# Ledger of designs, part 17: VH-VL binders against Protein FAM180B (FAM180B)

Target 1, 160 residues: Protein FAM180B (FAM180B), of Homo sapiens (Human) (q6p0a1)
Amino acid sequence: TQPHAGQPMDSTSVGGGLQEPEAPEVMFELLWAGLELDVMGQLHIQDEELASTHPGRRLRLLLQHHVPSDLEGTEQWLQQLQDLRKGPPLSTWDFEHLLLTGLSCVYRLHAASEAEERGRWAQVFALLAQETLWDLCKGFCPQDRPPSLGSWASILDPFP
Below, E stands for the ipSAE of ESMFold2; O stands for the ipSAE of OpenDDE; V2 stands for 0.75 times the mean of E and O plus 0.25 times the DockQ between their complexes.

## First folded at step 9 (VH-VL; framework fv_masavibart)

Design e3 (from c1 with light chain Y99W; at its last look DockQ between E and O 0.48; V2 from the best seeds 0.00; counts 0 for: pae E 7.3 > 2)
Fold by OpenDDE, look of step 9:
Structure e3 (fold): chain C 160 residues (1-160), chain A 121 residues (1-121), chain B 110 residues (1-110)
Amino acid sequence: as target 1 above (160 residues)
Amino acid sequence: QVQLVESGGGVVQPGRSLRLSCAASGFTFSKYAMYWVRQAPGKGLEWVAVIWYDGSNKYYADSVKGRFTISRDNSKNTLYLQMNSLRTEDTAVYYCARHGYEGDRYLFDYWGQGTLVTVSS
Amino acid sequence: QSALTQPASVSGSPGQSITISCTGTSSDVGGRKYVSWYQQHPGKAPKLMIYEVSNRPSGVSNRFSGSKSGNTASLTISGLQSEDEADYYCQSYAGSNTWVFGGGTKLTVL
């Protein structure tokens, strides 16, 4: 039974292979090399050589097991993030997970063949972006409110 | 045992429409991406279309874009190919195939026996 | 997309080894591990013989092996048997949710 990538794997079970976050520069290089969505909704590193490196293997594990592979899983992750809004800033790992999830949304948005699906991914992406901004400004945000994405958030907010 | 059974083939005139079906059994249909592949008489295999496991995404070969529509009903374990504006060059045996569900593998692990579509005036 | 290049035909005697080549580009065969081989007997559906360049599915004879060098994948059939007479197709993922097949190779067992 392939674990549905959407189950938040308890950080404990994938514990052996998920080393500490790589340096931001390394992650940037990995991501810049390009990802690809397969027909099963999984993200892969395009460059096989890169994917075989230690950082590449780590990223592969994150993309396969931690980053949600569907909209529902992404929405669930978003909800968890929202529930953490009043808490301390995210750990480096959780923040990395947030960024990768956001990136995943972009790829899925772009890959979506139907306008409705694209719209849904765009909305989730916008909300994740909002959470990212909120986390970055925790303790510094004016009026203890996340920075407004302005008119863009309002267009994507299904709940006026 | 995994089984794929195509149906709906026949003889049609150019410009007409035809709908193919592929009945799947022996596996959880909703977990697998599905493909249409065709083979013109005495020719090679040609990828036609793919549909994601949940039907969320569809992609087509350039040769059939705008004319063919792949769809699925997971509740019926059935894959479909709606073929519109048929051309003589669409004459082929049409196979449904299953995407291999082995991680990041790209393979067509099971195929139906195919259904013949003949487009002739 | 242009089909991958295969020889139109190959032949061998029983017990011999033959190799079928499949040549693509850096965007398909050369750039990815997702090369598969299919066997097709007359009037039958294709059967998966090799996936990811060199892996055999369960139930496929160990006489079938695959390799890749550069933009060329190869299927080797050792110890040729009469039942190996068939058409063989290579396939590669070409990216962007596209797949490409080779033109096919007819194997004749002499």
Scores: ipSAE 0.217, ipTM 0.750, lowest interface PAE 2.0, mean pLDDT 86
Fold by ESMFold2, look of step 9:
Structure e3 (fold): chain C 160 residues (1-160), chain A 121 residues (1-121), chain B 110 residues (1-110)
Amino acid sequence: as target 1 above (160 residues)
Amino acid sequence: QVQLVESGGGVVQPGRSLRLSCAASGFTFSKYAMYWVRQAPGKGLEWVAVIWYDGSNKYYADSVKGRFTISRDNSKNTLYLQMNSLRTEDTAVYYCARHGYEGDRYLFDYWGQGTLVTVSS
Amino acid sequence: QSALTQPASVSGSPGQSITISCTGTSSDVGGRKYVSWYQQHPGKAPKLMIYEVSNRPSGVSNRFSGSKSGNTASLTISGLQSEDEADYYCQSYAGSNTWVFGGGTKLTVL
């Protein structure tokens, strides 16, 4: 028996996005449960019980509306992030978006059936990880030693 | 209204190639992953291959890896299976099937009528 | 290991209920909610009867029901009719982009 049809969300969205990030410990629980990339290119929370919670529904909206689902969209977002390197640290919302996009790249890299596509996803992931380290370091790291994942990019690249 | 129509089956010798087609209509083809499933005469169903909605990813059963290639042309609403180095064990009716995404994301909600491939000398 | 296990055949009289079992592993039937059942009449393509273990598509009789316990899914047909005589296949997703079917069960209506 299910009497739950038609319960609307309270207004936490802004047009096409979320403005209220979850606490880190809630996000870890959701990610620990695992995500799954389906053949439609959509990331889903694997545990349906967790997916139906308010934090799970929020993560679903982020995955559906703000995390790019293809390589071209991810590359465009990466360019925008690189343009922001000189600015202030990202908001918690934008940082959460960056982390989820990076995680999405890992799932898509693993799912890619062609070595050339795997290499492209690995390259984009390495650059997103570098943007993550840059943002974490803003205001805390010496200017002379910015974080770099250059050697990690070599590890993530496929062999010829 | 969903319709899937396979074609390209026939009789071929071992080691030869065939290309199967599946014409789709009645739905937005480019939003659905597609499958090939085969059934040897008098036997059960066997999944053969899947291709993602945009063609970006392809996966195969172990029995056909390296010999078969799934592909799609979203502008023609058509799914393909290129079958190379055919063996007698590949003799089967080949069905195309649509990925169901409402509720159960890993099911075959619509099937074609199938096309027979016979591999014999 | 690659296939799900079904009985080769089951039979029943009109009006009875019968159950077809489908046994997999913890990596497919046991650990996932992606069990579906297909009916195939001779010379026809398979038809989806049950998805997500227990849901019926529109147009499928409520005489068909599904359930799961542990690594075993079950299809139950109540009020058996002669038109139900067909082959029945279970199917699951085994993870790692692998889809598995049961070996099929021939239902004979006596």
Scores: ipSAE 0.012, ipTM 0.618, lowest interface PAE 7.3, mean pLDDT 81
ESMFold2 (binder alone), look of step 9: mean pLDDT 91; pTM 0.922

Design e4 (from c1 with light chain G31R R32Y; at its last look DockQ between E and O 0.37; V2 from the best seeds 0.00; counts 0 for: pae E 9.5 > 2)
Fold by OpenDDE, look of step 9:
Structure e4 (fold): chain C 160 residues (1-160), chain A 121 residues (1-121), chain B 110 residues (1-110)
Amino acid sequence: as target 1 above (160 residues)
Amino acid sequence: QVQLVESGGGVVQPGRSLRLSCAASGFTFSKYAMYWVRQAPGKGLEWVAVIWYDGSNKYYADSVKGRFTISRDNSKNTLYLQMNSLRTEDTAVYYCARHGYEGDRYLFDYWGQGTLVTVSS
Amino acid sequence: QSALTQPASVSGSPGQSITISCTGTSSDVGRYKYVSWYQQHPGKAPKLMIYEVSNRPSGVSNRFSGSKSGNTASLTISGLQSEDEADYYCQSYAGSNTYVFGGGTKLTVL
């Protein structure tokens, strides 16, 4: 029984190959090639050849085992990030995980057929984006609070 | 043991509606995407529709899009296919099938015995 | 979506090996590893025989094997037996949560 992708597996159990982040350029190329969301709520790399590469396989494992596959898991991850807000900047691995989770939200937002679900994903995405910005500015942000997306959050409001 | 049992088939006139059901047992129904596949008499298999495990997303073959609606009640372990505006070409045995869980697999690992739908004037 | 192309029929003698081809496009069989094969006896539901080109589900005989090259997947049945007489269908993922079946192949054991 493959664990549902939504449980953050303890980073310790996923073999050593997942620990080293790929070069940003490589990750960009992988993500640019496109992902797809399957009927089980799992994200996949669209390009099979790319998915078979070492970086592709790494990304696959991240998407399957580390990136939450549901809203609840994503919200839990968000809460953990918020709890770490006053701490040091995220590790490169955790930051990568944050970005991938954000990306996952975008795909799920677009896949959502119901306005309410779409709204929830949009909200979580916005909050993850705020956490991302906050992490990036840790130590030099003018205010001791996460940057507000302000009007950008209103664009994500599915309930005009 | 995984079991899928289709029901609701019968003879209907063109333009009428019919609702099929598939009762699932022997597995956690709410964790699996479910499919309808049909087979016209003496013909091959045709994918009809899919519904996500939580019912959040639905996809249809072009041949049935706008006429058929797939749905599920996870509390009842039941899959449904509402068929509207039935046509003679919709005559088929309708199977419910389960999506396989084994990794990133796109497969139908279990099938019901099917229910016959006959659309005739 | 256009059905995958299968031969209408194949035949073999007991103990022989036969191969059924399934030809798709670069958008389905050629693009994805998600090719499956189903066996269907008359009046029965389809049974999964091969998934992801070459994997066998539990309980499926090792006489069944699958491969893929380019846009063509193949099912090979070795040591042909009378019980193998059935219709065989290939299926492929076609992207965007869509699936396509082959037209089916009738296998006759002579």
Scores: ipSAE 0.239, ipTM 0.743, lowest interface PAE 1.8, mean pLDDT 86
Fold by ESMFold2, look of step 9:
Structure e4 (fold): chain C 160 residues (1-160), chain A 121 residues (1-121), chain B 110 residues (1-110)
Amino acid sequence: as target 1 above (160 residues)
Amino acid sequence: QVQLVESGGGVVQPGRSLRLSCAASGFTFSKYAMYWVRQAPGKGLEWVAVIWYDGSNKYYADSVKGRFTISRDNSKNTLYLQMNSLRTEDTAVYYCARHGYEGDRYLFDYWGQGTLVTVSS
Amino acid sequence: QSALTQPASVSGSPGQSITISCTGTSSDVGRYKYVSWYQQHPGKAPKLMIYEVSNRPSGVSNRFSGSKSGNTASLTISGLQSEDEADYYCQSYAGSNTYVFGGGTKLTVL
């Protein structure tokens, strides 16, 4: 609730580059405005006025170019993340990609017409959530006890 | 260059079926939603159906629901329209069209030349 | 399903400007910026002329411009030429993955 005394330079002044993440408050406001999944499988900010801002355009480009739009692409990236478990924590940029990919899975799960497809997206989401917990835990949790979504992952499965 | 070529039109009696095809080239077909739009002789354009890029979702105009089925085969770069229980009011030129990508996600940026379906007798 | 309302015809002399109206509802034209205009010459497929109310695709003359106010969109053609004689259709996104066209307007260049 206390205002920040000294704000770091905001990445919103960066031109068309996607490398520098937005401040968390800006990202929250954009996501709060709501996203929609179009017939092209692309996530867009519903509020077109917010979508036209520099932070909104950055999010649109990130969603369109860096977030996988199908199961195969998402599973391939998930495998790469799993291979990096022993490495350092993800960069802020890579972590943002991980979170947005997980969010994309939720929207695609809800858009899916058939229960089988919903189940596949739910499974991928659960695995991405585990990778997110793993990365957040690097340096705080014992690495020989990986974080788990145990019963949470089972709840997403239609057959517990 | 983007090209859409419709085929399968012809003359048919009411109550019969036809299957239209639209061959796509010059773009990555599996990344685009596709549409059917028709135009009765001397009349305006009427949206008929849309299919999502992966075929997962399909939507229809009320005038054709339950009679027409849109489908796609991404391995063949081909869009289809199965038209059953045809009526004389289905007589039209049928166009396939591509969902627009650049800057606007709710427009029809490329169209085929159309195929004529005539339902009479 | 609700069609957008356009005048059946408009006419103008070479060099003049004309405007074609497209009236929808608060559920389509009034709600979304996704309003497009298509030109169709006889025997040809429609061609996209304007998208997102006022943007021109590459290769479309700047004589074509678009605008909207409330539930009504407008296409303005300045410096009329004989090649502009065609049918013009507006189209709007109507939500829930549905789309509506206007009834069309025949432009005659006298």
Scores: ipSAE 0.011, ipTM 0.536, lowest interface PAE 9.5, mean pLDDT 80
ESMFold2 (binder alone), look of step 9: mean pLDDT 91; pTM 0.918

Design e5 (from c1 with heavy chain A33G; at its last look DockQ between E and O 0.60; V2 from the best seeds 0.00; counts 0 for: pae E 9.6 > 2)
Fold by OpenDDE, look of step 9:
Structure e5 (fold): chain C 160 residues (1-160), chain A 121 residues (1-121), chain B 110 residues (1-110)
Amino acid sequence: as target 1 above (160 residues)
Amino acid sequence: QVQLVESGGGVVQPGRSLRLSCAASGFTFSKYGMYWVRQAPGKGLEWVAVIWYDGSNKYYADSVKGRFTISRDNSKNTLYLQMNSLRTEDTAVYYCARHGYEGDRYLFDYWGQGTLVTVSS
Amino acid sequence: QSALTQPASVSGSPGQSITISCTGTSSDVGGRKYVSWYQQHPGKAPKLMIYEVSNRPSGVSNRFSGSKSGNTASLTISGLQSEDEADYYCQSYAGSNTYVFGGGTKLTVL
């Protein structure tokens, strides 16, 4: 039973291959090289040479097994993040997972052929972005609430 | 056991329409991308179309773009190919094929037996 | 998209090894590991024989092997048998959800 890509695998159960997050620069280089969505809704690294590197293989595993591949899984992940909102800042791993999930939403938003689906992905992306900002400003955020994306959320609204 | 069974083939005149079906069984149809591939008599294989597992995205070969529509009904475990404005060069055995589910694979792991479409005056 | 280039036909005697080439470009065969090979007997559906250049699906004989060098993928069939007589097609993912087949190679067992 291939684990559904959307289950937040407890960081504890994913065996020794998902080592500590790579340096941000390395991750940036990997992601900048480009991703692609397949017909199964999975994200892949476009550059196979890069994908074969140790960091590339790690990213591959994250994209396949940890990053939600559907809207429902993404929404579930978002809910978990929201539940953690009052807690300490996210671990480096969880934060990386959040960023990758956000990135996944962008790809899926652009791939979506239907306006409704695009709107849903845009909404989830906006909410994930808010969670990202909240995590970054924990203890520093005005009025102890997540920053509002304000007008930026409206830009993502496909139904003006 | 994975099974794909194509139907809907026949003889049609140029300019007419035909709808093919592919009935899937033996696997969770809604989890798999699906393809149409065709083979003209005595010729090679030609990719025709692909549809994502949830039907959210569709792509076509340039030869059929704007004329053919791939679709699916996951509740019925059925893949479709609506063929409009048929041409003589569309004469082929049409196969449905399943996307391989293993890792980064872009392969067609299971195929139906095909259905013959003949476009002739 | 232009078909991948395969020889029209190859032949071999029982017990011999034959190789079928599949030549593409840097945007398909050369740039990606997503090269597959299919066997097709007359009047039958294609059967997957090799995927990702060199991997065999379960149930495929170890006599079938695949490799790639540059923009050319190769299917090797060792210990040729009469049942291997078929058409063979290579296939590659060309990116952007496009797929391309080779022109096919007819294998004759002499």
Scores: ipSAE 0.301, ipTM 0.759, lowest interface PAE 1.8, mean pLDDT 86
Fold by ESMFold2, look of step 9:
Structure e5 (fold): chain C 160 residues (1-160), chain A 121 residues (1-121), chain B 110 residues (1-110)
Amino acid sequence: as target 1 above (160 residues)
Amino acid sequence: QVQLVESGGGVVQPGRSLRLSCAASGFTFSKYGMYWVRQAPGKGLEWVAVIWYDGSNKYYADSVKGRFTISRDNSKNTLYLQMNSLRTEDTAVYYCARHGYEGDRYLFDYWGQGTLVTVSS
Amino acid sequence: QSALTQPASVSGSPGQSITISCTGTSSDVGGRKYVSWYQQHPGKAPKLMIYEVSNRPSGVSNRFSGSKSGNTASLTISGLQSEDEADYYCQSYAGSNTYVFGGGTKLTVL
C-alpha cells in the first residue's frame, strides 16, 4: 500500500466488512482462543465456533487478505511503515494491521523449521515492534530521541 | 488441467530405500502445500506426510517419522518422498495430493493416480 | 493416528437416499468445520465430494450433501444410482498438523 502522511483525523480504514472494528474485549477473546498456521501459510482461529461469528469472520478476513503471509510481503509493509515515521499517528485500522502483522510474525517464527528462516522472522518482528513504539510515542517523545529497540534484536535470536 | 503424476514405485526388500517423485502441472506449484497419502492393499487411506508451499515446514505420521523425508523442488514442479528402512507394512499405493486453495483448508482437492510400493522378503 | 469411525458398509436401492456417518471427537469433527468426504471407485484415486462439512466442489452432483451434529458428520446421497457404488472416506483436521481419515464405508447399490 502507499505511504501515508499528514493524516489530521483518526480515520478507520474502509472496505467490505472492515469499516467497524469490534470492541477490544471481543478481539481479545478471539485471540485468546488461539491461532494456528495452515500449510498455505494462513493464520486461522482454532475454535471453529468463535471463527464462525461475525467478529471471527472479520479477523479471518484481516489475517487472510490484509496481513502479509510471507516474509517478502512483511518486509515491504515494514518499509512503508518506516516511511511514515514523521507523520501523524496511524489510524486505528492501520495500527490494528501493524499489531496483527507482528503477531503473525511470532507464529511464523515458532513454526519455522530452519534456523535461517527463524532468524529472518525474528529480525522483522523486532523492527515491527520498533515501529509500534514509534507510533505510540508520537507527540510525546522528543524528536531527537525516538524510541529504540537497541540490543533488543539479540533477544529475538532463535538461539539464545 | 491440474495433473499429478507419481513415479518411482516398485518391489524392494525390507530395509531397503526407495524414492518417489510426483510431477505437477496445470497450476502454480509453489503456491500449494503438498501431501503424501498411502493405501495398503484392501485397506483405507492413511496420511503420510505434508510439506508447506515453500518447503519450510514438514510433518509426518508417527508410523513413518524418522524413516521418510518429504521434500520439494519448486523450480522443477516436483514433490519427493525418500523412504528409508522400508518395512512390509509400508506396502501400499502412494498418492501425492494437493492442498486446497484459499478458503479450502485441510483437504486434498487433487490426487495423482498413485504408484505401488511393494516391500517383500 | 486415530481413525474416525465409519460403518464398514451400507446399502440401498436405486432412487433411495442413504446416509453414511463419520464419528470423531470434540477435538476434530466436533470442534472444527474441516470435514471432507472422498469417493473412491475400485482401482481409482479418491475424489473430493464435500469439503468444510457441507460444500460441494464444482462438478459434484447436488445429490451429495453433508452435515454435522455434535461429533458426527454425515454424507447423504439422494436418488441413489449404480455409479454411486464405491468406497467413501471422511477426513478431518484435528489440529497440530494431524490429518485423520475414517476407516471407509463400502456403499453397495442393490
Scores: ipSAE 0.006, ipTM 0.579, lowest interface PAE 9.6, mean pLDDT 80
ESMFold2 (binder alone), look of step 9: mean pLDDT 90; pTM 0.925

Design e7 (from c1 with heavy chain E102S; at its last look DockQ between E and O 0.34; V2 from the best seeds 0.00; counts 0 for: pae E 7.2 > 2)
Fold by ESMFold2, look of step 9:
Structure e7 (fold): chain C 160 residues (1-160), chain A 121 residues (1-121), chain B 110 residues (1-110)
Amino acid sequence: as target 1 above (160 residues)
Amino acid sequence: QVQLVESGGGVVQPGRSLRLSCAASGFTFSKYAMYWVRQAPGKGLEWVAVIWYDGSNKYYADSVKGRFTISRDNSKNTLYLQMNSLRTEDTAVYYCARHGYSGDRYLFDYWGQGTLVTVSS
Amino acid sequence: QSALTQPASVSGSPGQSITISCTGTSSDVGGRKYVSWYQQHPGKAPKLMIYEVSNRPSGVSNRFSGSKSGNTASLTISGLQSEDEADYYCQSYAGSNTYVFGGGTKLTVL
């Protein structure tokens, strides 16, 4: 009941006397509403009003600033992940970034009109999936090679 | 200073073709998606086509699909609309418009003054 | 092609306020999409007046305001002036990289 002295925020209240919904529930609604590639190559939340919620604004910032919008940016991020392979498991933020980048590749694969571009996005997605599997099983997987995704993964193995 | 200047309009018989151009200046053209929007005389605005910033994807209104082709040359800062098999209902002022970069993913923030296409016998 | 529904015309006297409606469907305005408004004087290109439902670009008078409820967006012009006489169009995204305008509203300042 006693206020803590020295708290920095004295005035930012009170928009609501009610607690907002838990962030995971709103995050699920954001993903369920769907994402889309816009004409600028950015992955965005289709439901603009839901995107304006606190979790929606956070996801929008992550998608806009940290998820690559083109193949070259995605390949650059993949290279950085591969360079970190020997280190400890990715931070929660980096792992979320990896998953969202992989999701972006799926949307790019679906949007690609040419078979060559579709193949390039499929290759990058497979490599990101390998990095995801590697990170999930660090300490359990053999360090000599990344986990395999079966015959599809062997075609796209990053160490030919 | 963002500028968009359309050209290539004129009078054409039904069944013929025209190619419109839109010269862009005052911004980095290759970073922006571009649109064609038309307006028949005395009528409202109608979206015609969109092309992504890199030209990778193109989308069309149903009324022009299969007849019109949008394209761009990022080295020349120019947007194009190839209009084939023209019909009298294609008669309109054709505007070139730029997609807004931030704040609204679906707004048309800069427009050219338009070029008139008249399709008549 | 689907269009958003606007009244064909509205009128008001100088100094009054008027509102122009824009009604769509669950595939556009009602699909929780942003709405933009454009002003067009005769013989001129359209000009963006309102974006993201209610935001004004710099240089647009604060007499212009926007709102949205359900499937209907609204543009309100207060303190009408003779230069406000123009056609007004709403616009929304209809998904799948398609775009839809309203039919337009002619504003007459009496």
Scores: ipSAE 0.016, ipTM 0.613, lowest interface PAE 7.2, mean pLDDT 80
Fold by OpenDDE, look of step 9:
Structure e7 (fold): chain C 160 residues (1-160), chain A 121 residues (1-121), chain B 110 residues (1-110)
Amino acid sequence: as target 1 above (160 residues)
Amino acid sequence: QVQLVESGGGVVQPGRSLRLSCAASGFTFSKYAMYWVRQAPGKGLEWVAVIWYDGSNKYYADSVKGRFTISRDNSKNTLYLQMNSLRTEDTAVYYCARHGYSGDRYLFDYWGQGTLVTVSS
Amino acid sequence: QSALTQPASVSGSPGQSITISCTGTSSDVGGRKYVSWYQQHPGKAPKLMIYEVSNRPSGVSNRFSGSKSGNTASLTISGLQSEDEADYYCQSYAGSNTYVFGGGTKLTVL
C-alpha cells in the first residue's frame, strides 16, 4: 500500500531513509534553487544534480511521500497540527514538514488555474501560517491563542 | 491495452462550436494527466491543452486560450475539448494523448488515432 | 512558443545511420531532460520512440537512440530500414505547463 501522500507519518514510522532534518542553510539552498509542480500534482526539485545529492534525495522523498499533494491531504495535516496545538512545540521534523507543506501550498496557489482553487489553497496556506506562528511562539503567545495574521489574511481572501 | 479513441470531429463554419471526446480504456484514467495535440494538414504537431489527472488544473496554448476548454469525466473515462469561436486555422487532426505515468516525465506515451476538424466557410 | 528547430528532411540508405537534430533554448531542451521523440507514419498517430533524451520505451528498437548536447537534442537511427521512413518530431517541456514540438523532420530511406 503506497502510503497516501499526506498522511503525517508519525516521526517514528519514517522509515530509515528520512534522516534528521538537514541544516537550515542546506534546506534553504535546496529550496532556493527552485521547485516545480508537475501535472500530476507532485513537487520536484528542478535541478537534477541538486536532486541527486543526499540532501536533495531526502527532500525529494519528503515532497513525494510526506508533503500532501492535494487539498484534502493538506487539510488533514492541518487538522492534525491543530490537534497538537495544546501540546509541546513541534519536533524539528514536524516543523520542517509544516514549512514544506506551507511552501507546497504556495506553489499550488500560484499554479492554480481556477480562482476557486486558488482561494482554497490560499485559505489553507493562511491557516498553516497561523499554526507556524503559534508553534514558534508556543508558551509565549499573548492570551494563549495563535497570533492573528490580521490584514494578511485579507490579502489571501479569494473574494475581494 | 491502452486505447484512446477520439470522436466529434467534422466540418464546421468559422465562429461555430464543436466538442471533441476521447474515450480512454486499458488504464486507470483518473491517474493520468491528459492532453490534446493537433496537427494541421501537412503540418507539424502542436500542443493544445493539458488537464491534470483530477481535472483541478488546466492549461492551454496561447493559440486556443479563451476559446477552447479542456475537461474530463473520470467516471466515464472520457476527455473532452470544447472548441468555441472556431477559426480556419483550427483545422487539424486532433489527437488525445496520455501523460506518462511518472509525473516527472513530460511526455506523451499513448495517442489516439485522431479526429479531423475542418473549419471552412 | 516557437517550435523547436529540426531539419525539414533527412535521407539515408538502408543500413546507414542518420541523425536528426532538435535545437531549442536553455529554457526547454537545454535546461531539462524532458526531451522526447515521436515517429509518425503517414495517416497514423505519433508513436513515442525516445523519452528523457535517451530512454527507449518498451517495444522500441535499439536502433533508435537519443542524446543531448547543450541546447540540441539528437535522435540517431542506426541500421536504417525502409520501415523507418516517417516524420519525426522532437518535443520538450518548456516549464510553466507549456509544451513545445519541433517542426518535424521527414526521413526518407533511399
Scores: ipSAE 0.318, ipTM 0.779, lowest interface PAE 1.7, mean pLDDT 87
ESMFold2 (binder alone), look of step 9: mean pLDDT 90; pTM 0.920

